VHH binders against Probable cyclic pyranopterin monophosphate synthase (moaC). Designs and how they scored, part 11

Target 1, 244 residues: Probable cyclic pyranopterin monophosphate synthase (moaC), of Pyrobaculum aerophilum (q8zyf8)
Amino acid sequence: MIVDISKKPDVFRYARASANADVKKCNTAVAAKAATVASRYLPFLHPLPLSATAWCKDGKFYVEGIAHWQTGVEMDVLFGVLVGLLGSGAVKIENLRVEIKQKQTTPPIIENVNTSEAPITREGDLVASAYGRMKVVNLDIVKNPVEKGHPIYAAQTAAALNAKRLCELLGGPCPSVQHFKIEIITSDSVEVRTFIKARDITPAPEALFSAGVALLTIWDMIKKYEKDENGQYPYTYISELHLD

## First folded at step 17 (VHH)

Design ah4 (from ag5 with S53E)
Fold by ESMFold2, last read:
Structure ah4 (fold): chain B 244 residues (1-244), chain A 117 residues (1-117)
Amino acid sequence: as target 1 above (244 residues)
Amino acid sequence: EVQLVESGGGLVQPGGSLTLSCAASGFTFSSYDLAWYRQAPGKKRELVAYINEGGNIVYMKSVKGRFTISRDNAKNSVYLQMNSLRAEDTAVYYCAAEYGEDFIDYWGQGTLVTVSS
C-alpha cells in the first residue's frame, strides 16, 4: 500500500540524511539526482518534486532535500546518500541515518558545499556479496505483516528488482546478473546478506545497493511505528553496510 | 477546533485492569490513524499501540497480549483496554491521531496511570 496523502496540505518538507564512509572523491551530483527519483526504486514512496543537495565533510556524506508537497522526504534523502556513496566507490558505509526531518521549515543556505561528479569505475570479481545491519525500535513488527505488506517479503522483492537497476542511477554498462540471492534475518537487529554473480562486470555495487534497498524498504514499511513523538528517528538507522 | 480528550486513568494495583478512552472532535475521525503513546517519568515517549483507519493494529512487544486497542468510528473514539497491569506500565498515556505517515497531527493532553500496591 502507498499511504493516502490526498488530504494533506502542501507545506515545505525538509530532511537531511548522512552516513560515514571513507571515499576519495564524493559523487554529490549522483546523490542529489538519486534522491529526486527515489520513489521509482523504493516501492511504497510517493512521487514528489524534490530539490536535493549533497556534500561531504569530515568523513561523512550528506544529502538534504526540500519539497513543497504533501509528504515527508526522509526516505528520499536516505536513498540519495546510499546511491551517492555507491557512485563514490564506497565499499563500507556506516550509520546511514536521518539526522532531522521537518515541515514548514526552510532549510539553511549551504554556500560552501562542493558539488562534484566522478567517473564510475567497476573493478573487482564477477561474484560479490554484501552485508547490512539496521537497528530498529520495534523488531517484532518487522516479523509480521503491517498495513503496507510483509516487510521481509517486500524487501526481498525490492532488492531483487533493484539489483538490476543501479546502472540507471550511476550510468555506464550494467552487469548481466546471472544469480541473485538475499537472506534477511531478525536477531537483535535486521540483518541482510546479498550474493550476486554477473557475466561481464563486477556486481559489487549492486550487492551493496540491493542490501541497502532491502533495509530502506523495511524502514519505510515500519516508519509509522519507528518515529518518535517529534517525527524523528533517533534509534532507527542502518549501522553498517559493507562488501564481504 | 481539534480536540483529543483522554479519560480513564487512575491508580490501580498490579494485576489489575483499566480502560482508557479518547474522544475526538474537529476532524474526520474515520480517515485518521489513532494511537496510544506513553511516557514514564524521566523516560522518552513511546508507542504503545497503533490502529490505522482500516483497522490494522500494531502493538509494542511489552504490551502485546495484555493491552487491546480498538476504535469506534461512530463515536469518534479510540480505546485502550489494559489488563495484567505491571509497575512498569506506570506512565502518562497520550492519545494521538495521524493522517498520512509523516508526523502525528494531534495529541491529547494525557491521562496518568499509576500501577502500585
Scores: ipSAE 0.798, ipTM 0.921, lowest interface PAE 1.0, mean pLDDT 91
Fold by ESMFold2, fold request of step 19:
Structure ah4 (fold): chain B 244 residues (1-244), chain A 117 residues (1-117)
Amino acid sequence: as target 1 above (244 residues)
Amino acid sequence: EVQLVESGGGLVQPGGSLTLSCAASGFTFSSYDLAWYRQAPGKKRELVAYINEGGNIVYMKSVKGRFTISRDNAKNSVYLQMNSLRAEDTAVYYCAAEYGEDFIDYWGQGTLVTVSS
């Protein structure tokens, strides 16, 4: 289910997301672009007219976005951070989280920064595996169907589809996926492991991307039950995402 | 003017039962998701139970099997039946309403539930 927002008023929706990663060059242009198309990749997001910008500072990568629209933009900017870091060559990402989510009747002030582009460079084997872990408040909810469907089954489906689609976002040659598998475990947190074989081009970025997409799909499906009284996510975040 | 008014809180012994009610006005009740949250002394407000406009229900683990959320669209009301109450259920309980999925739109004033011998 894509939640009914048909009666929501248009107001300015703002969010900022961030993650820690050790990257040499920040591909902020790809991050900003990815945020604007996130609904094409995360299956339950509403399309919306997002304006986004991205920057990096002191080992953190940021995306912020604004839309005059009917729904929040926090999942879109989270997706932007994920893709931007993959486009920056990240192999380990920590603390991917929503820093703040807001709505207001007047336009918010967005820090205007120049974006930069860099070609993606792929390095790695033709077999890749990734691990991700997400902290949630209501872990039991992940194990059972919710209004949008079963979070684990939806995440598996979204991950498999997206394993073939990262190059649409990054550009360059695409790996031809020969095998994909995903395992999702609910221990003290939500844990994901992805495994990909591809021909000719390493699928290492796709292993990370599909793991991240699985976790973001779960987050989106349970976010009604995760947010606090102010609409924020102080205890919900992807704590780690890395290649094996 | 939107109003959510909780009632039914009080003092109950461990193992007892209590029914909370929340009467709503000022919005199209049947289109909204309804929820109960609670806040114990010194703790953050937490979700207890959530029921969407179509009747899909989610409970937090600590109350599952003991609490039941229900809604009556004809009476513009949402209820929380609390059974097998424990001391740790002591909290102010809040009714909440949400349309869409981005923010809780409306909060009630809260009703105190005290579980004590």
Scores: ipSAE 0.788, ipTM 0.919, lowest interface PAE 1.2, mean pLDDT 93
Fold by OpenDDE, look of step 18:
Structure ah4 (fold): chain B 244 residues (1-244), chain A 117 residues (1-117)
Amino acid sequence: as target 1 above (244 residues)
Amino acid sequence: EVQLVESGGGLVQPGGSLTLSCAASGFTFSSYDLAWYRQAPGKKRELVAYINEGGNIVYMKSVKGRFTISRDNAKNSVYLQMNSLRAEDTAVYYCAAEYGEDFIDYWGQGTLVTVSS
């Protein structure tokens, strides 16, 4: 379910997310754009008018967003970081997390950063696999149905759907997916493995994207229980996302 | 004025039981998710149990099978039945109300639970 926010007043919302990645050129434009449409790709996000910006600094990729709305924007900016890094050619993402989430009665100040586009090249094998790991506080909650549904099943479905949609965000050709499988394991963390076979072009970005979407879907579904007393996520983060 | 008032805390021996109550006023209680948090000395406040407006419940792993959260919308109250209490359950317990999964909207003042022999 999409949580009821109908009785919430509009307030100014701010969030910043980041991840570590080694990319030569950052596609910050794609990141900012992706953040504004995250609700189309993550099943249980509310659509909202988001203004986002993105930048790279010292090996970190940042996305921040603001909205005057009834709910937070932290998942939106997380999504922006994921897509931005994929659009930048990242094959490994580390420590994808929410830096800060805020609500306030005055408009927040965001950095006026010029966004840039990077060319997207798809080179590689027609078969790709990815691995992702997410650290959570309450792993047991992931294993059972919650208000939004069962996190594992929802994540599997979201991943499969999104494996075919990354091209909509990146603006390039879409791989003709011939095979997709996903495995989600809950051990000491949430682990996701994706496998994609495509007919025509490498699905390597899609493998990473689908794995990332799976993890973010789970995160969104359990975030109510993962946030601390201040609404923050100091101990919840995607520790690793990479191609195998 | 919004109020959440906890009661029922106190000193109990290991293996004992306590029932915490939280009485709410000043907002539409039935529309809110309710939760119990606790904060031990020198530690961060942590979620103990959560019950949404529809009655769906989640527990922290450490309290599963021992604690039971429930709500009574007619009385604008939420409860935490604590059984088989352990020393590590010693903490100030807080009642919380949330609408929309973004931030906790309202907090109680807390009630101290001490488990000691």
Scores: ipSAE 0.877, ipTM 0.940, lowest interface PAE 0.6, mean pLDDT 95
Fold by OpenDDE, fold request of step 19:
Structure ah4 (fold): chain B 244 residues (1-244), chain A 117 residues (1-117)
Amino acid sequence: as target 1 above (244 residues)
Amino acid sequence: EVQLVESGGGLVQPGGSLTLSCAASGFTFSSYDLAWYRQAPGKKRELVAYINEGGNIVYMKSVKGRFTISRDNAKNSVYLQMNSLRAEDTAVYYCAAEYGEDFIDYWGQGTLVTVSS
């Protein structure tokens, strides 16, 4: 389930993730914070002491992280980008990917970027739907149990759990979820559709979040098999995540 | 010194069979996941088969039903039985060892498999 890393030495692990989104203000503080607690939301991710930074540039949202630890931090920073963009009011996210992942014995130089925090405004109806698509190299692997379990079932569970937890990351009240539905299809890509009905406030961010978490959960579960010979993910990415 | 040494490559006709072996030394073999990768001419290296320390196996779609990965911890070896070989299976095959899920830790030098009539 959670991969054994107990005998790995501590080394400096670095990763940078990015996505494209149209946001007026970038909630970089929320992104950085979210990255540091990603393991609480992604079922099979190792907890680790992450230092994270986030910034926006040229229509892209970036999160980078570093840890002196036994495992990679790419999923953490991906999670940071997702949450940061949601906190920034994004309704559409494109090309969420790992830019670079590194392992080294010397500390990497991380850019010192000033983080900003903005209050989240929720707009929308008491019902919301989201769609996400992820491109993978080995789609067939997603359809069967792997070391961490069955990716589809895990993603469904993770999504349902996380649909109720976004407020922990963004602040403010959480929607009282009355109904949650998720559908995962594996055709030429991994496709996720979420539906949420809430009693009191719009669950639009939660719809996006749960869909994103489902995809990231799957990504985490198959990342052993998706990485290239250099440990990178040049062909694995979330192509789109948006409200319907 | 860590070493992964592949063997068993060669020329085979389409429809033929070949067994690749990888002998490992210099690390705790039983604690590592093992994998076979291949790189065809002009193409990128790709995962063929993966077996974790517990025996969980994954294959790339194109080799399912034809290839079988197995490991023998007592012999510090991993194997790839390749049946019903096709021309598109022509590649240099690499043995790999991984502890964790971040990076492949060790690579073999590779063994050439040529499938040709």
Scores: ipSAE 0.916, ipTM 0.962, lowest interface PAE 0.5, mean pLDDT 95
Fold by ESMFold2, fold request of step 19:
Structure ah4 (fold): chain B 244 residues (1-244), chain A 117 residues (1-117)
Amino acid sequence: as target 1 above (244 residues)
Amino acid sequence: EVQLVESGGGLVQPGGSLTLSCAASGFTFSSYDLAWYRQAPGKKRELVAYINEGGNIVYMKSVKGRFTISRDNAKNSVYLQMNSLRAEDTAVYYCAAEYGEDFIDYWGQGTLVTVSS
């Protein structure tokens, strides 16, 4: 289910997301663009007219977004950070989180920053695997259907579809996926492993992307139950996402 | 204009039962998700039970099987039936209403539940 927002008034929705990663060059243009199209990749997001910017500072990658619209934009900017880091060559991402989300009736003040493009580089074998871990408050909820469907089954489906779609966002030659496997378990956190075989071009970025998409799909499906009384996520975040 | 008014809190012995009610006014009740949250002294406010506009229900693990959330759209009311109460259930219980999924739109004032012998 895509939640009914038909009666929500338009207000300014703002969010900023970040993650830690060591990358040589930041592809902030890819990040900003990816945020604006996130609803095409995360199955339960509403389409919305997002304006987004991105930047790097001191080992952190940031995306912020604004829409005058009927729903929040935190999942869109999280997706922007994920894709931006993959477009920047990241192989290890930590603490992918929402720093803040807000709504208000007047326009928020944001900085206009120039984004930059960087070359997309692929390095690795034709067999790749990735691991991801997400901290959540309500682990038990992940194990059972919620209003949007079963979080684990939806995440497996979204990951498989998205494993074939990263190059739409990054450009360049696309791996031809020959095999994809995903395993999601709930221990003290939500853990995901992805495994991809591809022909000719390493699928290492796709292993990371599909793992990240799985976790973001779960987050989106349970976010009503994760946010605190101020609408923030102090205890929900992707703590690690890396190639095996 | 919008009101969420909780009632039914009080002192109860362990193993006892209590029904919380929340009467709503000033908005189209049937269009909103309803929830109960609680906040124990020195702890963060946490979700107890959530019921969406269509009747889908989610519970916190520690209350499953003991608590039941329900809604009556004709009476603009949401309820929390609490059975097999434990000392750890002692908290202020808050009614909440949300349309969509971005923010809780309305909060009640809270009603105190104390489980003690």
Scores: ipSAE 0.789, ipTM 0.919, lowest interface PAE 1.1, mean pLDDT 93

Design ah4 (from ag5 with S53E)
Fold by OpenDDE, fold request of step 19:
Structure ah4 (fold): chain B 244 residues (1-244), chain A 117 residues (1-117)
Amino acid sequence: as target 1 above (244 residues)
Amino acid sequence: EVQLVESGGGLVQPGGSLTLSCAASGFTFSSYDLAWYRQAPGKKRELVAYINEGGNIVYMKSVKGRFTISRDNAKNSVYLQMNSLRAEDTAVYYCAAEYGEDFIDYWGQGTLVTVSS
């Protein structure tokens, strides 16, 4: 379910997320745009009027967002980072995390960064596989139903749906998916493996995207329990996401 | 004025039991999620148990099967039944209330639980 926030007052909410990746050109425009529509792709995220910006610096991709609304925006900006990096041609993403999350009554100061757009180039075979790993504080919580439902099943569904929707965010044609498989393992971390076979164009970005979305879906579902006393996520992060 | 007041803490021997209570006032209790956190000396505060408005419950792994969180909306109270207590359960236990999923809205002052022989 989508958590009830109907009785909460509007306040200014800010978040910044980042990840490490080796990309030649950062597609920051795609990242910012993606962040604003994250709720359409993450099943239990609240839609909200987000103002987002993105930038690259020193091998890190950043997305920050502000909303005067009833709920946090950390998942939105995380999603922005993921999509931005994919749009930038990243084949490996590391340490995708929330840098900071804030709630305040006064407008926050945000970075004024010019966004740039880069065309996406698809390279690879008609078959692609991806692996993702997420570190969590309470792994046991992922294994059982929570308020939003069962994280594993939700993630599987979200991944399958999103494997077919990345093109809406990046532009260009969508791969004609012929086969999609996802495996989620909860060992010492949350691990996701995706496999995609497409008819016409390489689904490599979709493999990464679906894996990432699976992890972010799980994160969103358990974030209420993973946040620390200050509402932050110092120990919850996607450690790696890469093509096999 | 919003208040969360914990009670029931104290000294207990290993294997013993203790029930913590938290009495809330100053807000619409039934609309809030409730949780117990704990902070051991030199350690970070951690979630122990969480119960949402609808009664959905989650526990940290280390207390699962030993601790039980419950709420009584009529009494504006949340409880933590602690069984089979261990030395590692020694901590200050905090009651918390949350509406939504962004930040904890209210905290209690905490109650000390010491498990020692």
Scores: ipSAE 0.914, ipTM 0.961, lowest interface PAE 0.5, mean pLDDT 95
Fold by OpenDDE, last read:
Structure ah4 (fold): chain B 244 residues (1-244), chain A 117 residues (1-117)
Amino acid sequence: as target 1 above (244 residues)
Amino acid sequence: EVQLVESGGGLVQPGGSLTLSCAASGFTFSSYDLAWYRQAPGKKRELVAYINEGGNIVYMKSVKGRFTISRDNAKNSVYLQMNSLRAEDTAVYYCAAEYGEDFIDYWGQGTLVTVSS
């Protein structure tokens, strides 16, 4: 379910997310745009009017967002980082995390960063596989139904749906998916493996995207229990996401 | 004025039981999720148990099967029944209230639970 926020007052909410990746060009425009529509791709995320900015610095990709709304924006900016890096041609993403989230009554000051757009080039085989790992504080919670449902089943569904929708964010044609498989394991961390076959175009970005979305879906579903006393996520992060 | 007031803490022997209570006032209790957190000396505050407005419950793994969280909306209260207490359960226990899924909105002052022989 989508959590009830109907009685919360509008306040200024800020969040910044980041990840490490080796990219030559940063598609920051795609990242910022993706963050603003994250709720269309993450099942239980609230739609909200987000103002987002993205930038690259020293091998890190950043997305920050502000909204005057009733709920946090940390998942939105995480999603922005994921999509931005995919749009930048990343094949490996490390340490995708929330840097900070804030709630305040005054508008936060964010830097106006010029965004750049880079078209995505798709090269590779018609078969692709990806692996993702997420560290959580309470792994046991992932194994059982929570308020939003069962995290694993929701993630599987979200991943399958999103495997067909990345082109809406990156532009260009979408691969005609012929086969999609996802495996989620909860051992010492949350591990996701995706496998995609496409008819016409390499689904490599979709493999990464669907794996990432699966992990973010799980994160969103357990975030109430993962946040610390200050509402932060110091120990929850996607440690790695890469093509196999 | 919003208030969360914990009670029931104290000294107990290993294997013993204790029931914590939290009495809330100053807000629409039934609309809020409720939780118990604890903080041991030198450690970070951690979630112990969570109960949403609809009655869905989550426990941290270490207390599952031993602790029970419950709420009584008519009394504006949340409870934590703690059984089979261990030394590692020693901490200040806090009740918390949250509406939505962003920040904890309200915290109690905490009650000390000491498990020692």
Scores: ipSAE 0.911, ipTM 0.959, lowest interface PAE 0.5, mean pLDDT 95
Fold by OpenDDE, look of step 17:
Structure ah4 (fold): chain B 244 residues (1-244), chain A 117 residues (1-117)
Amino acid sequence: as target 1 above (244 residues)
Amino acid sequence: EVQLVESGGGLVQPGGSLTLSCAASGFTFSSYDLAWYRQAPGKKRELVAYINEGGNIVYMKSVKGRFTISRDNAKNSVYLQMNSLRAEDTAVYYCAAEYGEDFIDYWGQGTLVTVSS
């Protein structure tokens, strides 16, 4: 379910997300663009007119976004960071989190950052596996249906769908996926394992992407209960996402 | 004027029970999600229980099986039945109202619950 926001007034909403990754060149253009279309890939996000920017600094990848709308943009910018890093050739992502989320009646001042594009090279085997871990405050909530549905089942479906769609964001050819498998475990954290076999080109980015999407889907579904008294997410984050 | 007024707090022995009530006014109560939060001394405010507009409920793990959240739209009220109370449940309890999933919109003033022998 996409939550009903129809009775909410438009206000200016801002969010910034970040992650650590070792990349030579940052594809910030892809990140910013991806943030603006996150609702097409994460099942329960509202489409909204988002302006986003991205930058790299000191080993961190940042995406921030603003909208004058009825709902927050934190999931959108998280998605931007994920896609940006994948577009930058990251094989390991750490500490993907929301830095800050704000709501205000006046437009926020956003710094204009020049974005750059990096060529995407696909190298690797026709088989790929990825692992992701997300820390949450209320793990029990993930195991049961919530307002938006069952987080595990939704994440599985979202991951499978998105395993075939990364090329829409990054450009280039799409791997012909022959097999997709996902496993989600709830222990002391949310753990996701993906496996992809492709016919023609390496699906390594797709393995990471689908795992990330699964985690972000779960995050989105439980975020109502994960936020603190100030609407922030100090204890919810994707600790690691990497290729096996 | 929007108001959320908690009541029912007090001193109770371990193992005891209390029922907290929150009376709301000044907004369309039935359209809002409702929650109980608590803040212990020196700690951050934390979610205890949540009931959305549709009646879906979530509990914090520490209170699951002991606490029950309910709402009465006709009375513009939300309740928290607390059973098997423990010392660690000692806190100021706040009722909250939220439309959507972004920020809490309205807070009560809080009611103190002290669990002590």
Scores: ipSAE 0.867, ipTM 0.936, lowest interface PAE 0.6, mean pLDDT 95
Fold by ESMFold2, look of step 17:
Structure ah4 (fold): chain B 244 residues (1-244), chain A 117 residues (1-117)
Amino acid sequence: as target 1 above (244 residues)
Amino acid sequence: EVQLVESGGGLVQPGGSLTLSCAASGFTFSSYDLAWYRQAPGKKRELVAYINEGGNIVYMKSVKGRFTISRDNAKNSVYLQMNSLRAEDTAVYYCAAEYGEDFIDYWGQGTLVTVSS
């Protein structure tokens, strides 16, 4: 289910997300664009008119976004960070999290930051796998259907669809996926492994992307139950996401 | 004026039962999700149980099987039946209402539940 927001008034919605990653040059233009189209990739997000920007500082990659709209934008900016880092060549991402989300009746202050493009290169074998781990407060909720559906089954489906769609966001030659599988387990956290075979072009970025999409889909489906009384996520985040 | 008014708190022995009620006014109750949160002394406020406008229910692991959330849209009320109470359930219990999925829109003032010999 896409949650009914039809009766919500428009207010300014703001969020900032970040992650740690070692990259040579940050593709902040890709990150900002990806945030604006996140609802096309994360299946339960509402479309909204997001304005977004991105930057790197002190080993962290940031995306922030604002919309005068009926729903929050934290999942959109998380998606922007994920895609931006993949467009920056990241093979290991840590602590992908919402730093803050807000709503208010007056426009929030967003500094005008120029974004930059970085070369998108692919390195790796024609068989790739990735691992991701997400910390959650309410692990048992992940194992059972919620209002939006079954988090694990929805994540598996979203990941498979998205394994073929990263190059819509990044451009360049697209791998032809020949095989995809995903395993999601719930231990003391939510863990995901993706495996992809492709023809001619390494699918290493797609292995990471599909793992990240699976975790973000689960997060979105359970976020009502994860946020604290102030609407923040102090204990919910993707702690690691990397190629095997 | 929006109001959420909890009642039913009190002192009970371990193993006992209580029913919390929350009476709502000032908004279209049937369109909102309802929830119970609790806050023990020195601890963060945490979700206990959540019931959406369509009747979908989620429980925290620590209360599953012991607590039951329900709603009565005709009476604009949400309830928490608490059975097999433990000392660890001692907290102020808050009623909450949310439309959509971004922020809790309304909070009650809370009702104290004390589980002690």
Scores: ipSAE 0.787, ipTM 0.916, lowest interface PAE 1.2, mean pLDDT 92

